# VHH binders against BTB/POZ domain-containing protein 2 (btb2), part 23

Target 1, 284 residues: BTB/POZ domain-containing protein 2 (btb2), of Schizosaccharomyces pombe (o74778)
Amino acid sequence: MSMNSSTEISQEPSIMKPVSSISSFVFNAGFLQGTFSDTTLIIKGETYHLHALFLGRSPVLLQKLIENNPKGDVHYTIEVETEDPYVTKESCLFVLSTLYCDSPRIPAEVNVCSVLAVSDLLGLDTLAFEASSLIEKSIRPETMESVIRFLDPNFEGLERLKMGMYPRFTSGLFNKAIQVMYNTLVSNWNTEYARLLCNLPFEVIKDLLESDKLTVGASSMARYKLANEIVKMRASFRKQNHIEGKGDESVVLAFDEGSRGIQLVHIAPGAESRRKIWKATSVR
Key: E = the ipSAE of ESMFold2; O = the ipSAE of ESMFold2 at other seeds; V2 = 0.75 times the mean of E and O plus 0.25 times the DockQ between their complexes.

## First folded at step 11 (VHH)

Design r03 (framework vhh_7n9e_1; at its last look DockQ between E and O 0.72; V2 from the best seeds 0.00; counts 0 for: pae O 2.4 > 2)
Fold by ESMFold2 at other seeds, look of step 11:
Structure r03 (fold): chain B 284 residues (1-284), chain A 124 residues (1-124)
Amino acid sequence: as target 1 above (284 residues)
Amino acid sequence: DVQLVESGGGLVQAGGSLRLSCAASGFTFSDYGMYWGRQAPGKGREWVSGITYSGSNIAYASSVKGRFTISRDNAKNTLYLQMNNLKPEDTALYYCARDQGDASEGTWEYFQHWGQGTQVTVSS
């Protein structure tokens, strides 16, 4: 049965159906073992032996591959330089491995904040969005300080907090964090949130404690007492850590019966400023 | 099974507007973030915009920021993309996708959580 046919018109030949093992082979032999690697990739001094075909799925790495092979050399050497402390060896390994997979998921054991940082660095917008979505879903009292620190690692203040360090993907996280704090502050202010509340800008503390979205007991007195405890805690923190030049903070209760709210007041540094804003305190 | 159905594409002149919809079923829509992607001939897939499950965090590709607006209606299980000031470069097949959900799931997974897409063509 040696009769062969030539296609004079389109034919449906017998072909091998794709097998599931090719995906496993690519990941294990390619990524994990470096078989047939053609690229040396350097990120923050760490070296990775990988494959241009898969690295080209990153727009950032593709551009570098194009720039670093004008003569058609058989091997590439490319470098991505960054000082970002969230770019770590562990996160780079994970993110680079996703270039060898279809539709990867971010597992629970990796630092999702670091995954976002590397994904943003390499122009992997889908993965960066997936990471930001996971960070948002993870916001709870136990994680709040680490999320807030991720948004503002250098303590720059409210405008940095609103944007984060990767604003395309982090600009909404602060608002979500504040929404979670409205529901969890009373139970956590002196435990999980203690250090966080000491480090937040005064403007954030004022907005948080004055907001009607925060429920504290049945009366303005309960809110007043909580706000005073937090202000006292912040003052002790500043003293213990030799933080000067921030002035003082105080809490006042409304003076007349028409208001049972509170107001947090910042007394600017200097005796003149204190005298000008020293206010009568009424408690009923 | 997860099902995503896009609609609202069509032919529009440059400077015009379109509104895309993505009807979701087979999962609890309000528990997941959603995003739009597009594929122009020869360019590969491009992420366009995403919105988290609560709507608190919204992100856009730089090429569409200020012109496109993503939104969601959790009561109708529907994701939207309002596209204004359309340019010929926006011509593509647009499709929606669901994010991964909780972080407890593994890293190796084949998804079919993209829709079939809706064509947007922007003429001069």
Scores: ipSAE 0.555, ipTM 0.845, lowest interface PAE 2.4, mean pLDDT 83
Fold by ESMFold2, look of step 11:
Structure r03 (fold): chain B 284 residues (1-284), chain A 124 residues (1-124)
Amino acid sequence: as target 1 above (284 residues)
Amino acid sequence: DVQLVESGGGLVQAGGSLRLSCAASGFTFSDYGMYWGRQAPGKGREWVSGITYSGSNIAYASSVKGRFTISRDNAKNTLYLQMNNLKPEDTALYYCARDQGDASEGTWEYFQHWGQGTQVTVSS
């Protein structure tokens, strides 16, 4: 049974038979081979020989093309400056290649966090959203630490965690991570989450352990015991790593909230207690 | 088998409001992120807003942030876009789309899961 082939076409009326699709030609001859490249693009010291027509699909690169060649010269030289460690050569290659494709798909072998970073840098909102959606779906105990580090790579604290480094696309990821932790903390606190819990801001630990969304065993004291274990683990971590100046953490029973409520307490370094302050005021 | 049907477009004066709906069928709506795009006359397609499968992560194009609100109702398999303080620049054919789902194993695929669109025209 015959398939559409060049031999079959030779035996019938002559018609035009394209050798390859224009999409395939654009990607292979243009992006992969650099045929007719008219632009030198520089990102973090890496050089790419590409085509202004396709680069113009990025609003960021389009603006730079206009600004850096207002006379319409034959060749463009543009630079995108960044010190973002998630912007890598591999992720730039992938993201730039999507400018030569009609409807690209993010494959499993690329670093999705880096794809988000480059997509945000280049103003490619669809791709950035696709990356953020994949990151959200990947949130589980085994990936939690890497996702949290992606949101706050420099350990800036709660406000950075809430926004992430690319706020338009990462602002909801922390809340999702917390929701996953409510269902997975008890089984993972001293294993997959151990280092993560030691590095999270106190405010996050407090909210997580005090929340009624967290279910902790049938024991009336199970939550108190878990909270103490985590606070102890955090204190040991700070001592082992010579982290000082963070004050003390403790867990107390919350008598006004019922028989088995808890409160996590943090005393900032050098803070006077409320009772000490009252005593001094009364003497005066 | 994937079907996306937009509705709620129309003619409004600048400063007005519209609410777009996108009825989804042929797939498990709650497993996918969804987004809105638009195409203005004589221009390319622009991404407008997206919402992840759980609704926990929402993103907006800078041109619409603060004026548009995306939402989803997973029980009704429906995506929404509330558009307030509309400007003539918002005139476009608005489409909803499904995200890619899971990451592929290196296979390139074209997404043909755009709706037919609903026209929004904002007069001066």
Scores: ipSAE 0.597, ipTM 0.865, lowest interface PAE 2.1, mean pLDDT 84
ESMFold2 (binder alone), look of step 11: mean pLDDT 80; pTM 0.814

Design r04 (framework vhh_7n9e_1; at its last fold request DockQ between E and O 0.55; V2 from the best seeds 0.00; counts 0 for: pae E 2.3 > 2)
Fold by ESMFold2, look of step 11:
Structure r04 (fold): chain B 284 residues (1-284), chain A 124 residues (1-124)
Amino acid sequence: as target 1 above (284 residues)
Amino acid sequence: DVQLVESGGGLVQAGGSLRLSCAASGFTFSDYGMYWGRQAPGKGREWVSGITYSGSNIAYASSVKGRFTISRDNAKNTLYLQMNNLKPEDTALYYCARDQGDASEGWPEYFQHWGQGTQVTVSS
């Protein structure tokens, strides 16, 4: 064994002063091998044999350790309950491993949405923010459907989309996604965005297609034609997937200047909706 | 090299306000999310607030929500933290940090990119 002192200290130490090998030991012997584990942690029925000292870096787990400190007992058993489908064994393993590291980073091969979910569950705000920042940077046509599904996995609608499932960290992602769509919709509506556009709430489709932030061709008829194609695609999707009771949608030419000359109309089911279609058709 | 220079700290009475600034250089500021952290005496590091590269997504620690406001000016490469209704519990060394940027390969072991920080002391 040899002595290795830092440049800030000239003094001869009385004990060994290791420089960088302790982080490797902590991770390999501690996390990977479970050496001297003192805690049984249970998340969604999965069991992890870990160390209270490191788990205490999570505010959520620290509180549970404090609550479960049996007198004279050196072994902890704590449980975190959740039904969140994004909390998976693989994401839990990754996030828990970060508690054994100084400055962990999220690598490309992990599911960043699941990392956000577990980080939020365990109160790891830095890691949750890092995950949300990576998700935002990844928003593009190829990933858009996955991001939107992550925000609203149960198709609850616009209010869920605005907040996402982890509001402290996801509440801005939908607005960013819409900004990206303004610049990419025309080139991707029938390809990368096809399923997404079929599943989005009508009010989102309406706001998107009526917005002056969306540029469609040189003529007002280009926007009308695109909107009709999307409405037709949505109707075909509902028929193909046996989605009924949602009424009909149509596109009409409009004369207000804020809508770029079109208006998308939702026509409620029943006799009243047929009357609205008639009025819209008669202005053609 | 990444350089982050915090300023605006000082001594204030409980209920007072301060505005912290973080001047960034050595990287393309508008490509990265930024956050504020703090470390009180005898405590570990606490994340305070973060703002993504575009400013579209903002998050706060529960202990500061409604009292602190994070913002950024990408034209000036500057991050801000407006702190209102300060409490003695807010006494800490405040520092800004850059997020990781792109995803990394393997098991990364990196220190945070942060400066010396700026001291905030709230008397009461």
Scores: ipSAE 0.605, ipTM 0.862, lowest interface PAE 2.1, mean pLDDT 83
Fold by ESMFold2 at other seeds, fold request of step 12:
Structure r04 (fold): chain B 284 residues (1-284), chain A 124 residues (1-124)
Amino acid sequence: as target 1 above (284 residues)
Amino acid sequence: DVQLVESGGGLVQAGGSLRLSCAASGFTFSDYGMYWGRQAPGKGREWVSGITYSGSNIAYASSVKGRFTISRDNAKNTLYLQMNNLKPEDTALYYCARDQGDASEGWPEYFQHWGQGTQVTVSS
């Protein structure tokens, strides 16, 4: 689909839906056709022929338009630089189209994570918040890995997960994801969550499996079994992918009768023999 | 039938505090994110702060971060904005709004609620 060129438009378009004759004219003639465009906007190597009046609704673009106001010229050329992989042509088209509309709505067909990235880049706080709210509401087993990757695309660890890449709008998404996992882990750990659980930091796995908020059967034995399966799956993943020097992980129980607590333990490289012997005795 | 009723505005000296409330009805409050906007005299609307449906994710405009605190009470269907260290530039009509919900919902109705607002006036 081309927002600045004619294409077959679906019944529910991936861009804003105009509601009046003037609104319809502005959107179709202005945004879609580029009639009387006065601005060349460049984002991440893509060129857009648009209108300074509407682009000025973005604080970021307005500042660039003001800075690039040469005397006597009737044409603007402005550039927004980014290497953010979530800033895509499709999401730039959608977000720019919202500048030509009064009531932005994010349809199901667009990548909401990319909409958030572009909205944050352009200083469109309402749209960025709307995107973050949709991402949060959409968190479920089928989307969990994508959401976690969006928060921490470079596998930096727990502190990045807590903030995300756009902290003003993503800093609460990880906690929500964990809340969802408490209710969905047992039925998804070896399917939808398998790859995700192998890539999460140990600290996250430990907190998740040790938490009172996670319900696993009626006894600590069910929790112990699940925790062991996840630890084994993570170990197999490290071996399969030749990830070395990280040490081992284990699950332990108390030694006396009447005690059934679990604890996930990380065994640093070079200390593995003592903890493995203790773990093997505990697993029996 | 969606209704949002703002209250708690008033006249306050610079450096003072106010707490705004937004009573919501006509929809399932706990299914929606909520936000505050404001409109200063002769200016367009400015987004101020938002809070997602669960309360897990909160955002602020840079101009109010550290001074304002958004919160919600899903049991009371009420959104709040605690405003501290108020400045004359915070003078505006303050509006609450509902987000779009999920992508299967119809068009957002949050623009229809901005007409009433509650006035906050901060004197020097």
Scores: ipSAE 0.581, ipTM 0.848, lowest interface PAE 2.1, mean pLDDT 83
ESMFold2 (binder alone), look of step 11: mean pLDDT 80; pTM 0.811
ESMFold2 at other seeds, look of step 11: ipSAE 0.575; ipTM 0.854
ESMFold2, fold request of step 12: ipSAE 0.575, 0.574, 0.509; ipTM 0.853, 0.854, 0.834
ESMFold2 (binder alone), fold request of step 12: mean pLDDT 80, 81, 80; pTM 0.816, 0.817, 0.817
ESMFold2 at other seeds, fold request of step 12: ipSAE 0.580, 0.538; ipTM 0.857, 0.845

Design r05 (from q03 with K65E; framework vhh_3k1k_2; at its last look DockQ between E and O 0.63; V2 from the best seeds 0.00; counts 0 for: pae O 2.5 > 2)
Fold by ESMFold2, look of step 11:
Structure r05 (fold): chain B 284 residues (1-284), chain A 122 residues (1-122)
Amino acid sequence: as target 1 above (284 residues)
Amino acid sequence: QVQLVESGGALVQPGGSLRLSCAASGFTFSDYGMRWYRQAPGKEREWVAGITYSGSNIAYEDSVEGRFTISRDDARNTVYLQMNSLKPEDTAVYYCARDQGDASESDYFDYWGQGTQVTVSS
């Protein structure tokens, strides 16, 4: 009285035919294959054959398209000049491809710093800020040196570090990096952070090591010992690399302010000895 | 399920101020950055401002910088947009959005709410 386990009834659903989306076709035929390309774009000597309609989604490229074809030429030729080492062929390909998409996502496989650099170059603010957000999430001891170098590749110092090379999108990354260092310095100062600590400006090292946010053991002596090791490491680095004219750095116990802390002191060539604290307490 | 609910849109005079709110649910709010977008009739949706997951990095579109302030309250799972010195060209539907999260995340970038209408008349 029962039906078989296999039944064919008139309620069988309609079979769906696969249909490619228009966005997939635009990306594959347009971007990947260059079908009907009307624009030669040159970035850092590399040539891209693309479409003015899509390139116009970049404010920077739109302006260049307008400037280079005021009388309606058949073909656009535009160039974007840069010496930025973070602008690479691979990152240009990725960023340009996003102009052919509605909702681009930055995958784990791309160099996010280079994506930020190209996005900023092309005026793509949304993508640049997404890249900066990913850089911020990536800040760890293993990545710290590369992030700091990205912010200040020419070793200009603290003011550059605070802003980065793309200040609209990188302001704040240095502060986040410092926050991470407060929690990771003690375990990494002589390993992952060794080269980084040697290259950071003195005022950054001073603020880092004097901060109450940094926890070093249970006493001021533990902090004093760590600070001295880092100062000695920095001095050895300067000597080995023939970096001169920077004077000396030292660490003293700072009791003049009623604190139980330390003070890092930068002593220019010809300045007083480390005993300034003792000298300041001798009245005459 | 990810939900974003914008509120605070109103009719205001030029030079006026508004504060928009975006209440978020369905995800760990403190792990994600937040964005504000706007869309005027006949135009593409445009980015207005962004704030990273920690709040340490903030950016604005050029025409609103100095007038708009984005902020977040992780205890209330809410992102805000304080809009001052409003101009007629600020008239739009305002949307908040979540960022893509970690690069290894599988979620789409384009979770949108219904938006809130801001009208700056005359």
Scores: ipSAE 0.571, ipTM 0.847, lowest interface PAE 2.4, mean pLDDT 84
Fold by ESMFold2 at other seeds, look of step 11:
Structure r05 (fold): chain B 284 residues (1-284), chain A 122 residues (1-122)
Amino acid sequence: as target 1 above (284 residues)
Amino acid sequence: QVQLVESGGALVQPGGSLRLSCAASGFTFSDYGMRWYRQAPGKEREWVAGITYSGSNIAYEDSVEGRFTISRDDARNTVYLQMNSLKPEDTAVYYCARDQGDASESDYFDYWGQGTQVTVSS
């Protein structure tokens, strides 16, 4: 309580400094038990009984709290709508719990991709970027398919892959994934990467296999053989899964001014009936 | 032990530029993402920009995008924040921080430097 500054000095009462025991009480009694909850939050049909004071640390939820209580109601009801399949109950619980903590950490047990999705939904930029950093660190042959799927869950193609579904935080992940693939493709193409390579856009496969950054044996013939195996695997995948209308793919030897040695070619649908027989030749 | 030392803060006029530096030691710098935060008087510390360990991914808080640029020099164990078109609302103590590391790490404390004061007078 302050006094008029022109006539009096403000007097401030003595109060206790907070300690770690109050932080534990806030998390356990507040978040876990819902003690004295004043807000019903609905996300994707799931209901959470929480506290406006802590939810207001989310700029998205703060705006909804302000809009929902113009008359000072004693109980808030707010809703966040989304169709995002990465927004799950488990990830919402985790992300909401971070609003009750000062130093949240993303543990190994949670789905980091879903944490990023929920963090972005709630405007929690620090947590979203932390999740993106963890995803980037996790990019390995064993995780590559799940990371690529996260970037382009609807198979939209190269432009979606380059940006991801949350561009502010995911637009660098595809380039990192490609960098990892340069060092790991040869030993994983028919195992960990098999399904991934079948589902990647042709443009990505072409750039990957034609790149000087990819090392395949001592000669262009090793690269040619690998590229043919991958193209054959992709064609078999399309046939086995009745995927039509994508045309054909092939590999030709290339002896242009570069040291590339091969070129991957996509033959558009319909052009297949006008195929021309080629031998290994220098192409432009 | 982990140490982060910020420098480059100064008093500048609106529209001016500054380059902040953060010298890191006590950990393998190239294994960690780096972040800049700022704290204005009476406000909570807020995230400003981040760069991942490889430099492949960079993000900015909306109010600074297009004006600030984060970068890293792994040879010098240093992260930078180039601040252009400075505004009075950019006045704050600026802190660098590293990311949480691998999710399997047992280190549960955030590491912060002492900060560097940036003051933009209109």
Scores: ipSAE 0.543, ipTM 0.834, lowest interface PAE 2.5, mean pLDDT 84
ESMFold2 (binder alone), look of step 11: mean pLDDT 80; pTM 0.803

Design r06 (from q03 with Q100M; framework vhh_3k1k_2; at its last look DockQ between E and O 0.55; V2 from the best seeds 0.00; counts 0 for: pae O 3.8 > 2)
Fold by ESMFold2 at other seeds, look of step 11:
Structure r06 (fold): chain B 284 residues (1-284), chain A 122 residues (1-122)
Amino acid sequence: as target 1 above (284 residues)
Amino acid sequence: QVQLVESGGALVQPGGSLRLSCAASGFTFSDYGMRWYRQAPGKEREWVAGITYSGSNIAYEDSVKGRFTISRDDARNTVYLQMNSLKPEDTAVYYCARDMGDASESDYFDYWGQGTQVTVSS
């Protein structure tokens, strides 16, 4: 008989079919049916009847199993408390199911951001990074708003955006999002990006519109017009939604280094006259 | 078809440095994220570091953060792991892996290299 290498080039003739494997039985009888469950796990008020042996593959759950059964009881009851809005019943079901599998794949129908949140909560770093990789691959105009909200769900501002809520896995996503925006802003500013641009911090809008990496037509007037439309859209959004105390935003012509002929200016309420900021800057 | 070849493993003293390399072929390297894993005898394989397809996002296991650096060279289809301030706990076989892909791919195992042994002892 011929025995192949452990590489992915061939299977031995005596190998059992996958559906009859131990992994298939464990998933169907254990996770789906709850056969012989010994643990009641509670996450955000939802109850799961599962198995300590498999839950112990999570470092977080293993520690809770050890701490919450000091007397060696047969049945475990453990709770994981969180206020994270991305931790949902659907994402918990998926992530918990991966503890019953050898090589899980993240399917297209699950919310990958929520998978990252639950994976981080349960200390499943491999799955968390796989989720972050899929989020990065998904960044495009249609998904940009949801990615940015995921990075900063509480509207904390630029420093949160740079790190995200799970900084070990999300700290590079904002930079990637900005790179995508440089190539897609002009075609999407009043459609896919409209709501997003209204909610982004002024500092981000200023950096985007002043950057040499953004190409807007052949002249500084095209960039000036676009910047004014976006500033006007942001002002209308604040009025429509009764957002007060944010001051004014304006666009001025400036030909300083790296600004491509415009400058965005933010004037706090009660500050000096906006007229003092209308000046041209020459660069030799 | 998919091939991952690790190199650079050696015996080093605590506090030493090593650079691991993983040469990839048989797939479009720039479309995939790359990972480093390690496995000590009798223990589960653990994730060490990952770098996304674009290189924009990089993550590390907490025990190696600040000591290890992952990088990629898409022109050479190679991912690297620079390992500094090595500790005896870093002793393991180190594996390079391509990301798992999505559910639309064929039913394959994860693509792994053969591994390279790193031993840190005094």
Scores: ipSAE 0.395, ipTM 0.764, lowest interface PAE 3.8, mean pLDDT 83
Fold by ESMFold2, look of step 11:
Structure r06 (fold): chain B 284 residues (1-284), chain A 122 residues (1-122)
Amino acid sequence: as target 1 above (284 residues)
Amino acid sequence: QVQLVESGGALVQPGGSLRLSCAASGFTFSDYGMRWYRQAPGKEREWVAGITYSGSNIAYEDSVKGRFTISRDDARNTVYLQMNSLKPEDTAVYYCARDMGDASESDYFDYWGQGTQVTVSS
């Protein structure tokens, strides 16, 4: 109840305070059923009948609403164009639904990588970072290939891996993946990691196998044996899949500190006979 | 009981710097990512920065990138926001928040601190 004073122009009206949640009506009648929808939103050919008031909580969609209806007409038609394969109908539905509710939990049946992609597309930075955090927590041998492919779906190489496809939210995930691999490589190199190791850039394989953070049993020969098996597996993969122009890879014994007694060598095509060198150099 | 306590807010001139702290208790801090949000009067609360549980991944809202730095100290259960090159538009109450956590938790809540006031004015 407001009080009149010499500083007030008018008295605040008395209004009823809500005693029931309107959030259930908004979500079910509005989002799920499209009741009173005023906006046709198109993403990758899929159509959504939604409400400008709620869509405006996305900075990206708000800008499109303003640009595509400057006169305030009664119906909006807006489109968000993308060729991103991670933008799916299921993830669009989930992400759009977050505009209609307070604190949705990411359900287990929705691909978190796709949630990140749609959240980034719609400028929903909080949700995008939450998705990235969940991806990071999920990194383990069983998910490693999926995470690495999400970071570099087109096999562009190390620079892409370090950034990912959504650099604002994915730039730290590769380093975390490598940390996990240091503890899990020996047990998984020929099973869960086999295909992944065949597709990783040589520089990544070299750094992984030469790192003092990787422990491969009691002797330098154990590391040498493992590295040779992985290089052999990669060579067989390239031959089986008709991948040319990658040159040869080999493992040599090296006694440099920090290499744990091995060095992986990549010899570019056409230079193999002249650049094969034996390095048995002792640093000690 | 999960508790988050922000501190370090002050009145600062444009171009100045502040460091905010958020002391956490009531949960295993190293298992969770942390977030900073801010809310100006009459505006909705907006996300400012986030850091994952391991610290491997960090993200910023575009208007603060390059000026603000989020960090964590797991030994002290504390997350920080270093704010440099402050502008009048940075004036807000700043809130610390915990992330969603792992899927084994059956009842996720947004946990918020009480906030700390930052005012940037000549």
Scores: ipSAE 0.400, ipTM 0.770, lowest interface PAE 3.6, mean pLDDT 83
ESMFold2 (binder alone), look of step 11: mean pLDDT 80; pTM 0.804

